# Designs tried in a protein design chat: VHH binders against Carboxypeptidase Z (CPZ). Part 17

Target 1, 134 residues: Carboxypeptidase Z (CPZ), of Homo sapiens (Human) (q66k79r27to160)
Amino acid sequence: NPAGECHRPPAADSATCVDLQLRTCSDAAYNHTTFPNLLQHRSWEVVEASSEYILLSVLHQLLEGQCNPDLRLLGCAVLAPRCEGGWVRRPCRHICEGLREVCQPAFDAIDMAWPYFLDCHRYFTREDEGCYDP
Below, E stands for the ipSAE of ESMFold2; O stands for the ipSAE of OpenDDE; V2 stands for 0.75 times the mean of E and O plus 0.25 times the DockQ between their complexes.

## First folded at step 18 (VHH; framework vhh_7nfr_2)

Design k4 (from g4 with S52N S53P; at its last look DockQ between E and O 0.72; V2 from the best seeds 0.00; counts 0 for: pae E 3.2 > 2)
Fold by ESMFold2, look of step 18:
Structure k4 (fold): chain B 134 residues (1-134), chain A 121 residues (1-121)
Amino acid sequence: as target 1 above (134 residues)
Amino acid sequence: QVQLQESGGGLVQPGGSLRLSCAASGFTFDSYAMSWVRQAPGEGREWVSSINPSGGRTWYADSVKGRFTIARDNVKNTLYLLMDSLKSDDTAVYYCAKPYSRGYWMPFDYWGQGTQVTVSS
């Protein structure tokens, strides 16, 4: 849709930004996301039934308020990644790494390992690749 | 093969009580935290309660705290949910859930078939 983009994929194959519709993520700093998300979920029904989303929705209770909202919003950037101008931004790896260091004691206190879908090298990318800072 | 089988659901009046059971097999039950999750028609799944491997620590959603009790029997490989003071909002299919691996208790990799709980007026 921008002028001068002569090598864009056909419109049928381009990323489509949709309204973010997750209650647990309603305070995110962005309003648009896309499907499939970074976990390959293809609809809000699938996301809301997922155990990953269930965890994010209750983290404040499990961690007794610690790391809220930062950890929840980090997970939101995986399940509902920011979409702008038809393109998806992955969340920043260094934010994930910093937050894990600060929040790991809270997970240790409840004998819970750091969630696999928040693995900082799997779904998060570097700053020189244009990442989103949640 | 991991198997989880819920039972004990049914129709109950508001204010009533019900005991759910989940028979587990195919894994070392006493090495895993276990959880109950529920789903009402047309809604997403809602975490209800979790219990650590030994049974010494429990967690509850605010919506059920003080009314529900989670327990486990590591000899019989069975997870329980005692539901008291039931209300219409508790109507749902209740699932027993196993976490991905030891050291987690969410997210889950196995769910049972579920048991229906209906609280009618």
Scores: ipSAE 0.340, ipTM 0.665, lowest interface PAE 3.2, mean pLDDT 85
Fold by OpenDDE, look of step 18:
Structure k4 (fold): chain B 134 residues (1-134), chain A 121 residues (1-121)
Amino acid sequence: as target 1 above (134 residues)
Amino acid sequence: QVQLQESGGGLVQPGGSLRLSCAASGFTFDSYAMSWVRQAPGEGREWVSSINPSGGRTWYADSVKGRFTIARDNVKNTLYLLMDSLKSDDTAVYYCAKPYSRGYWMPFDYWGQGTQVTVSS
């Protein structure tokens, strides 16, 4: 809660917020993230060496600009989750599902599966759980 | 267990060429796409190139397209990266990478120890 209220949204986890320092996510709508991220990475070094980061950073090239920046920002919501008022915010599931539906053919065309770290059921939450649109 | 061992790195002048090799073992090599990734000092790790199991399809990062060639020898369980027209920006540790699953070339679950490539005058 940006207002500093001690209200915990149902989908939020208690966390210590840190400045967002990830080049691939520099255009995110938020400036603070937390460790561990939603993939249990515990440092920027680990994030930047991760398979997920590599994939996220090349999505624009691989998909020839399709589905971006929305897909990249979706990934940023997982690799560097939004942190506000000591709580981790999770992105909306319906946004993930919508992008998957639209972008799946582009992934198929290059023999790539939908990224596991963009599992809409695992890392994303419903509207009634206080999700945000990344 | 899966093992990936890179070799062929070294110091080269701008405009020079290198050939990297990756010896693979511990898995059915010819059933997996293989990839090269690299990490420059102070930078995140980045994708360079991938090749499908048969070698009939390849992918390249825009930064290396037209200069690098990925190849494989499934009999020797070896992945190659031919690097031509090298630039200073190509300086990095180069890693051989295996994907998680058959049929897809990303994301990766295993990497080698890497081989250093330094491009400097």
Scores: ipSAE 0.698, ipTM 0.860, lowest interface PAE 0.7, mean pLDDT 92
ESMFold2 (binder alone), look of step 18: mean pLDDT 86; pTM 0.867

Design k5 (at its last look DockQ between E and O 0.38; V2 from the best seeds 0.00; counts 0 for: pae E 4.2 > 2)
Fold by OpenDDE, look of step 18:
Structure k5 (fold): chain B 134 residues (1-134), chain A 122 residues (1-122)
Amino acid sequence: as target 1 above (134 residues)
Amino acid sequence: QVQLQESGGGLVQPGGSLRLSCAASGFTFDSYAMSWVRQAPGEGREWVSSISSSGGRTWYADSVKGRFTIARDNVKNTLYLLMDSLKSDDTAVYYCAKPYYSRGYWMPFDYWGQGTQVTVSS
């Protein structure tokens, strides 16, 4: 690499960062997100009307407190992805997979399958790609 | 095609009651857990209640627990929401929702009707 040239991390996409303004994700470790999110939502209105947002907001109730806030924060990483320095950061796949394994009994208990927007393979990236732990 | 048609909304005074209905068609109704969600002006959509496919299990948001009752008639392909002790904060458009399931993944609130307006005001 030429001296002084900064390269985009493999797991990051160029984006315009905006202030995080999502109540369900207010306790996220980051303050900036971007549109479109990882689900291709392009506004807060769309996000807040989405089934994914609704589900995140009620996970605590549905799972009777199990797997939260970790599962909610995992969802926040998808609905309101971390944005830093003009780049979108993606959450780590192994974190998603770990939570899925641990939380699967809670989902089974209520006859619910793993949410599609938490597909670890689709929306999460490997460690070698510069992922972060949400 | 999947169709959900909500009805029963209206204007009611605080403390009043309403019964919402959702007529479902285009899918095997008794095979899916159904839900009610609502959206108040200027706010995001909020989950209200869910009921299992058989009707044997029900779930409620804390905000409506003890006041609302979800029910279903699988013969009539109809979902109901009995709302008692209504409050101003219950003012919203109420939607009937069907889940989506594909490839081992699930979303409980993926298909929506047009909604029915509920206004609680003195």
Scores: ipSAE 0.377, ipTM 0.712, lowest interface PAE 1.2, mean pLDDT 89
Fold by ESMFold2, look of step 18:
Structure k5 (fold): chain B 134 residues (1-134), chain A 122 residues (1-122)
Amino acid sequence: as target 1 above (134 residues)
Amino acid sequence: QVQLQESGGGLVQPGGSLRLSCAASGFTFDSYAMSWVRQAPGEGREWVSSISSSGGRTWYADSVKGRFTIARDNVKNTLYLLMDSLKSDDTAVYYCAKPYYSRGYWMPFDYWGQGTQVTVSS
């Protein structure tokens, strides 16, 4: 089903940090993440089989190199959120909003909607909640 | 209720051709973009091609561009994949996939067919 209502997520949950193991996200600026991820996936097997990861793996082809790597790394922050010192960091909403504005013409050119899992209000937090720039 | 049934797979020599079909029912077929996705043995799923709801726009993965043609018949509610110049790397189960959303969305997929096996044997 479509995603539920958007809310500002709380930023400061304790978590068990694990090694980041997604090939598409191997160049992220951090090397630890946690489960469940922001889409509630609970294992690498689930992530790697998901529609979200399939799309993320080919976005550079679809957009003919536009918005790479920034858009891909934004998606990585949803599928493999940064975990440090036993705490999960959420990616910044203003980064998502800025990329959407810059990248929307590339999506329009291929008649593709902005990806549902990059909903800037659902998965991205405000700066006053301790977000990071992926 | 929603049903997707792929057919037309088989064993073929390198350089050969196949036409895959996907019979769709239980939804308004002409309101949705449709996609082909494949899965090789021991690999994850790989997007192959998508077509807009009207059929006016098509998109292809770089690995198949120039060799595969996606098409649809909105009267017969059937999606096609015409595969030419087949290579051993094209060996996979091919799935027809319906997105959850209409208009401007190709994903997430909410329904997959049972798949049809394509084997390109050297």
Scores: ipSAE 0.256, ipTM 0.586, lowest interface PAE 4.2, mean pLDDT 84
ESMFold2 (binder alone), look of step 18: mean pLDDT 84; pTM 0.849

Design k6 (from g4 with S101G; at its last look DockQ between E and O 0.71; V2 from the best seeds 0.00; counts 0 for: pae E 5.8 > 2)
Fold by OpenDDE, look of step 18:
Structure k6 (fold): chain B 134 residues (1-134), chain A 121 residues (1-121)
Amino acid sequence: as target 1 above (134 residues)
Amino acid sequence: QVQLQESGGGLVQPGGSLRLSCAASGFTFDSYAMSWVRQAPGEGREWVSSISSSGGRTWYADSVKGRFTIARDNVKNTLYLLMDSLKSDDTAVYYCAKPYGRGYWMPFDYWGQGTQVTVSS
């Protein structure tokens, strides 16, 4: 945003930004998130108890570090989305799609489908929409 | 209606053992891969172990490999978690979790109230 002017990126949603307080996402490139997240979770308690949060732990364990930290950060972009200047920032779709392609053999090896909460089409946005690389 | 009831938790010393049970009802138990998850104080829930519908395949988190054993009795509609060599870090509420459907690593639609496991000297 230019100095003194509020600009809404095409893929951004109006939001109240709060401090990022999710240990699993402590290494994210941003420090502020918002509720509800992209999965409509409305508190840290809900996030930390969610199936999506648990499945990130599954991925970490079963893939034995393969595709991490990228997968985790991708998950963080959804579970604790980036919030800046009162707007939610969306992660880039091409990053999601690229990671999905590269990680597909690893997922196949454990008989796991690409997670629904990492749906590249649903939760990620195009470059021309002002996405960021998580 | 789907019901999951965990039991077997308690207070144990480090190095001790516990056996958790999960009584399942209200669904075709032998059609689903079941899981144990746990939540330690101040932390999020984490995956512990899973077992295929037939019991032929099992998976474990690295932190519990070699110490925990997941099992199931499809006749009794019961899921088990045998926990040996317990550590303080194993202190948590343990939940039995049912997936939405058939297959592996699906989101969970049901879990019980949990059973408290406390490992302390």
Scores: ipSAE 0.848, ipTM 0.923, lowest interface PAE 0.5, mean pLDDT 93
Fold by ESMFold2, look of step 18:
Structure k6 (fold): chain B 134 residues (1-134), chain A 121 residues (1-121)
Amino acid sequence: as target 1 above (134 residues)
Amino acid sequence: QVQLQESGGGLVQPGGSLRLSCAASGFTFDSYAMSWVRQAPGEGREWVSSISSSGGRTWYADSVKGRFTIARDNVKNTLYLLMDSLKSDDTAVYYCAKPYGRGYWMPFDYWGQGTQVTVSS
């Protein structure tokens, strides 16, 4: 993103950006995304019917208000990845890892494993690879 | 072969009650937490309630807390949702959902076909 130009992250692919249309993600810091998302969902209907989105939409209630909104917005970065200037951006791994550490006690309190679709190494990239903070 | 079959839906007046059932087969029912999820026309799916594998812990969405009761019968492999004080906002297709894996509250990997609940005057 140097000198007013769109930065091309090392792992980024060119994409067609569309409006973000998920109510659970309406407070994201960006308003455009792309399909397929990082879980290979190809439409809003598929995303909104998915178990991943449904779990994400209720995590604050399951965790009694802990980790909201940061954990929800982390999941939004997987289900509705940021699309900017024709390029998809991957979210930063260190943000995922930090939230997992902080939030793990809340998950333990309800005997819930960290969600597989928030795998910090699979869906999140390093800062030196041009990631963004979701 | 995992199968989930919901039943017990219907048309009721506001303030009425219904009991939904979900017959489960093809997996070790008493090893999994189970959930109810609903979908109103033109909306995404909304989580309603969940129950631990033993039935010892229950969780409810704020919109249904105090009105709905989730229960399970691990002998009959059946999940229940007792709905009292029904409102028009409760009109939806209700789904029984099984989580992925034996870990608690994982993303759901199996759903029933759903049962329609309609609350109107």
Scores: ipSAE 0.079, ipTM 0.488, lowest interface PAE 5.8, mean pLDDT 83
ESMFold2 (binder alone), look of step 18: mean pLDDT 84; pTM 0.848

## First folded at step 19 (VHH; framework vhh_7nfr_2)

Design m1 (from k1 with S31D; at its last look DockQ between E and O 0.79; V2 from the best seeds 0.00; counts 0 for: pae E 2.7 > 2)
Fold by OpenDDE, look of step 19:
Structure m1 (fold): chain B 134 residues (1-134), chain A 121 residues (1-121)
Amino acid sequence: as target 1 above (134 residues)
Amino acid sequence: QVQLQESGGGLVQPGGSLRLSCAASGFTFDDYGMSWVRQAPGEGREWVSSISSSGGRTWYADSVKGRFTIARDNVKNTLYLLMDSLKSDDTAVYYCAKPYSRGYWMPFDYWGQGTQVTVSS
């Protein structure tokens, strides 16, 4: 496939792409997302009122800059998933697992659990499924 | 069933002070870290402060550090937020929030109906 051509990965879901309009994810490498997101939020209002978004927005403060922006962008891949050519793209599981391994001590230090919406098994896909690095 | 009921909000002038309270029920209060979050008109919800289950540790958003103090009374099942040196930007609905898991304080699974805080001259 030519470079830059949008195609459907095996694990991709059909979707209507919309402009990414989430402040905490404004530096994401993509500009389009879709509803519902991977957490089944169906509007920006719901996303911005969610506990997931609240946590994501303050990770840099809580962890004193550790694991950022990578961890935040990981969360963005779930709250505002990448959408290309009418397909939802999913982030790579191995990226999630790597970050969890490195960042777990920082979460432990502040008595916070690894966020459920960053469950690497639930919301992230394998390399052979056409995942991307958020 | 989990219930969180906020109170103590109101209208204050800039530089003023308020004390918010959250009455908790329906769960073992002293097993959970607790938090305050707020939402200004047209904005998303913002984390304000958190306190560990025992009250031994506290966390604050940069925007409120040095001005707000979170506290709790585990005998009364009550969470507090002391707000000093209030600014117009502190205007919001303030919510008491409970985390998913015991021993932790985030992420949240429940919050109350909120109490309105308005800072205006």
Scores: ipSAE 0.592, ipTM 0.818, lowest interface PAE 0.9, mean pLDDT 92
Fold by ESMFold2, look of step 19:
Structure m1 (fold): chain B 134 residues (1-134), chain A 121 residues (1-121)
Amino acid sequence: as target 1 above (134 residues)
Amino acid sequence: QVQLQESGGGLVQPGGSLRLSCAASGFTFDDYGMSWVRQAPGEGREWVSSISSSGGRTWYADSVKGRFTIARDNVKNTLYLLMDSLKSDDTAVYYCAKPYSRGYWMPFDYWGQGTQVTVSS
């Protein structure tokens, strides 16, 4: 009887799936997401006004095309997480870690810290917990 | 308490110029990079320009490069945006933005009330 198990916050969750409506994320490999997102935004209006979405919308300009589209799509997985059949899927941590390693020099070149909302341990899950490649 | 107060907006004809100011208080201004962001009617917010804490580095959105100049005065705790060669699609509310982290300039955690810029013939 596993009744004593702890909650695992970044795991897939039961949810109501809605159409993905972020122009910056229109090339994601999925068409449905849910609210609240991984940053606890509860509507498209809130997401589109957020500093996190604004940053994603301009990363290619700031980094002179480096890491695009992979870094942008990584951020899309946080702001518009994949929702399938009423369940939320979390993106894989190792994909985040790999991109950070490759992209960190581009961030250093413009004196920008790796974005808070792309914290690989906070918003991304291990393969043994169920994840997808964003 | 953090406060950002934008001013200098107005009605201007295409090809005209405006100078926006943002008075900052409630934080150590020269520890932070600063940014300008704008929002056109019915649109999301669009990043315009950023400047490092010292003022030694600047960044611009492609849509404004060569037309806009960002500057700061760390003695007066004031951020500026000089806008030249204005076009109708520059019409927006312009916001001054403070980043979350010292020494950096995005992402943001505080915004001013905005100042309206209207470019029409």
Scores: ipSAE 0.403, ipTM 0.715, lowest interface PAE 2.7, mean pLDDT 85
ESMFold2 (binder alone), look of step 19: mean pLDDT 84; pTM 0.858

Design m2 (from k1 with M106F; at its last look DockQ between E and O 0.69; V2 from the best seeds 0.00; counts 0 for: pae E 3.2 > 2)
Fold by OpenDDE, look of step 21:
Structure m2 (fold): chain B 134 residues (1-134), chain A 121 residues (1-121)
Amino acid sequence: as target 1 above (134 residues)
Amino acid sequence: QVQLQESGGGLVQPGGSLRLSCAASGFTFDSYGMSWVRQAPGEGREWVSSISSSGGRTWYADSVKGRFTIARDNVKNTLYLLMDSLKSDDTAVYYCAKPYSRGYWFPFDYWGQGTQVTVSS
């Protein structure tokens, strides 16, 4: 019985999965993440001191509930990426692009630039690369 | 070179007041929104307040709303944080933060060394 070669999802990176322990992302649909994250943070201490984490923690307040929780969860997918079966999973680019289109006015209204760690081109993958919807 | 230097921290009793200052240099101060961020012992960093480049708009965390006031003097290149009705939970190192891009206050690219605020009886 040919052991079904667990086809490495396209653009997935091998990783050691650890329990997700990030308060701001506790409602994520997954329970395991990995270090380094997509921003090359290597510990929870570094993550929790990061500008990215600071933003995610106040998005609901700053945007008056707009674009949440979807935008926060999108950030979580980068800051604490999904890890399953020894592989890092990446969020879908089209989800990022859709949220950017819808949420950009909310950022503009409060003089905030679109976050660099939500660069849809840099940290997100195409549908054909095995991405998931965070 | 961008420099941010915080001052004005200290020990105060609950209910007391402090005024923090951040001296900025090495960039066009009046072209950037500015922010205060704090970090309590053993905790992550927490956003406190932001102010637009002109000073015409301000934003506050819910935890400090009604008690803290952010202000700036663009002639002196100085950011301020007026803190009233201080609580023990306000104990933290307070940082001044500069954003990457003109006209915005986030994302942050530079931080000061911070100033210690301790609220204790």
Scores: ipSAE 0.669, ipTM 0.833, lowest interface PAE 0.7, mean pLDDT 92
Fold by ESMFold2, look of step 19:
Formats: C-alpha cells, sequence, structure tokens
Structure m2 (fold): chain B 134 residues (1-134), chain A 121 residues (1-121)
C-alpha cells in the first residue's frame, strides 16, 4: 500500500532487477540481479566471457576444494549483484576480509594474486549500510 | 602495445594432434605467467592451461589433463599448447591470454584473436 511504500529507502543504486542466469552462481541465496554489474558488464554474454567469471568457474579445481563455495559466491556477488525491490544490495566487507585472510595461502600455493575484482573496500560495504552475507 | 597472435589451429580427426603457438610482443614476456583459454560455439570461455613466467610450473583443466601440454620459449617470446588425443569436445577457438600482474598468471587483461581448432570425423 501507499503507507508501506513511504518506507522505501532512497539509494544511488536503484536498478531494474532481472533473473540471475549464471550457472556458476546458481546456488546464490538470491534469484535477482541487475546490469550493468559492479564491473560494468552489460550482458550475460559479456560476463560469461570475462576473466573474472572464468576464474569463478574453476576456483574449486584450482584451490582443490579450499574456500569453496564461499569464495565463489563472494565473486558472484560482484558479477551478479543482489537486486531486491529495484535496489542493488552490496555484500558485506567483513566477509570479504575474512575470506581473504583464510584463503590467501591457497592462492599463494598456485602463484595467483588475490583477484582485483574482490577488492574488499571497492565492492563491499560495511554492516551499518545494510550489507548481506553472500 | 601488447599483441598476442595465435596460430596452428585447423581441422583434425578425433585422436589427432595439433600444436598451437602464440607470438607475444609489446611487454616483457618472461615476467608474466601465460594461459590458454578456449570458447566453443555458443558457450562462454573455458580456462585450459597456464604456465608460470619461468615455465617451472604448469596447471591444466581436468578436461585436458594428460592430453595437452603447455610450454613456453622465453627467448622467442612464444607460448605453445601441444594437443594430443583430440576429441570433438575440444572444438573451439583457442586464445592466448596475458595476466595483469607480473609474476602471476591470473587475472587476464589481454587476449589474442584466437585460432580455430575443429575436431571432426
Amino acid sequence: as target 1 above (134 residues)
Amino acid sequence: QVQLQESGGGLVQPGGSLRLSCAASGFTFDSYGMSWVRQAPGEGREWVSSISSSGGRTWYADSVKGRFTIARDNVKNTLYLLMDSLKSDDTAVYYCAKPYSRGYWFPFDYWGQGTQVTVSS
């Protein structure tokens, strides 16, 4: 009703929500996302050809099961950000930071740097800003 | 300007072999790990194999282990993929990929134009 709608928060992240269609992210806790994503990809074809998505699709193999599915789902939150009621939700920064701490040795073991698109301060927000745990 | 040029693709029978080459220029080739990725018609890109900057370490997707061999020649600035025991599922455009960061092989920031490999009986 009109009274319920007056509680909609204003946000710079307003968006049109579409169905999440990435196989690698099909077990995310949400079903809707938006374009452009946080990396400015504008279509599923672009995402599925991207270096970032390629990594997510093979992380389980590369890290020999370490950090799966948590790290993959963290990446999904960047490539297919949660869209709820016309607004983009950002994943929690402390989740990113915690995963980086525990997963860094697995990345070191295969000569891989922590991925630039998992920058905990650029794409992840604080708990007081309404973040979610991917 | 970074340039990557793949070559050596073609039409082969199942069980056949090919050697792909990627000529690299415009960057310090021996400072970067390198990768092969492929894209089948109508699909997203699939990581195939990677090699460290020195060539001392290699990694392979499960789908190609035991059949493909990645190698590099840091004098000729060339990356190779030796493909043996080819199957129809290996049909794809194969791309050479350069990573963003020296000393690593991922994430990729440059791709070649690709070379077509078609495995058909």
Scores: ipSAE 0.488, ipTM 0.730, lowest interface PAE 1.9, mean pLDDT 86
ESMFold2 (binder alone), look of step 19: mean pLDDT 85; pTM 0.859
OpenDDE, look of step 19: ipSAE 0.634; ipTM 0.806
ESMFold2, look of step 21: ipSAE 0.331; ipTM 0.660
ESMFold2 (binder alone), look of step 21: mean pLDDT 85; pTM 0.862

Design m3 (from k1 with K98R R102K; at its last look DockQ between E and O 0.88; V2 from the best seeds 0.00; counts 0 for: pae E 2.4 > 2)
Fold by OpenDDE, look of step 19:
Structure m3 (fold): chain B 134 residues (1-134), chain A 121 residues (1-121)
Amino acid sequence: as target 1 above (134 residues)
Amino acid sequence: QVQLQESGGGLVQPGGSLRLSCAASGFTFDSYGMSWVRQAPGEGREWVSSISSSGGRTWYADSVKGRFTIARDNVKNTLYLLMDSLKSDDTAVYYCARPYSKGYWMPFDYWGQGTQVTVSS
């Protein structure tokens, strides 16, 4: 009986998987990512120098621990997307939307906009597209 | 075009002080929160401090709280970072950064060229 071949979700992109090497995302539930990431960064150096990574790395300080680690892991799903079996996996939109609803007041309190790279419509997929909970 | 130009960096002994300046041009300075970010050798970029567009609110990284003070002069289109009680770990290139959106202060879309701060005995 052939072991459950992780069937390619219809919306998955073919990719070469590499080891996840991002400090801020070291506690992610997966160990492999790919380049380019969902923001089109093509190397660790670019990711670590990015405005997105800087913000992600300090969210726990800015929000005084609120919405963490979930919000950080949400960001990790974008900056270092999950890669399995040669395919990029995308996080679930409903998870993003739920966190935005809950965490929006915390962002408002510090006069910070919801991060553009956490746009739930742009970088997250529906359940029927084979998304995962980051 | 948007321009940010840092100055005021240099060599200082531990416990010393420096004042950095960032001259801004090419945009409505007083409509943006502004920030300082630094990068130590071999390390990634680290957020240091931010100030609201009006200057009424400030934020600091835990690593610099109580030692650094961010300020701005909206008439002069200048951002400042007063650094006291400097430590060796503060050695880095310091960058002035502007956020994507007016009225907010993160995430950033424009950076200066940076100014070198070296803390060494």
Scores: ipSAE 0.648, ipTM 0.838, lowest interface PAE 0.8, mean pLDDT 92
Fold by ESMFold2, look of step 19:
Structure m3 (fold): chain B 134 residues (1-134), chain A 121 residues (1-121)
Amino acid sequence: as target 1 above (134 residues)
Amino acid sequence: QVQLQESGGGLVQPGGSLRLSCAASGFTFDSYGMSWVRQAPGEGREWVSSISSSGGRTWYADSVKGRFTIARDNVKNTLYLLMDSLKSDDTAVYYCARPYSKGYWMPFDYWGQGTQVTVSS
């Protein structure tokens, strides 16, 4: 091991943490996030006007209660990733894949594709790289 | 180029009604589900209602169920929103939106410029 180096958990980046201010994500287990988010949005105004956030805010209703709150919180981890002590963390890929498998029938029932912004490989980190369960 | 042009907004009293229209061009309108989205002052955008490409299925936000009706005319390439029993909370700019993929209705990739609806007490 390199002597004197501070261990950074995998899937964490240096960042400036700001307050999480999304109504749809107010019940997240964390209170701080960072910009840009994982979709490269740079302000709350951009997030709240985005197609991604709009879909996320209504998924519970569209899926008739299925997968709530887990799927909503998964999306919150993309739009408002957890930021602690100057470090941002990515959500776990395995959690995303598990939810996709369980929730896919509900999406099929309303002729809706799995959202592109919940791509489990693109926005979610492998468990052996360090991650958190949203 | 995709174009969406909203119209029909205005000032109404609480309990009043309005009919919004959205003229669509530059794409095969009847291949896409369509949606209405609104943005109140100081708020993010809120999904209001969606309709399938054929018009056979409709969806409504809980805040507007029973008061708003979405419709489409696939011959005229026009989307409609009939708003009844308007409340002050319905004050917003209303946008029509087209989804990324044929056969679906969210998430969106094209928006109109919007039409203002103001419900004054």
Scores: ipSAE 0.401, ipTM 0.696, lowest interface PAE 2.4, mean pLDDT 85
ESMFold2 (binder alone), look of step 19: mean pLDDT 84; pTM 0.855

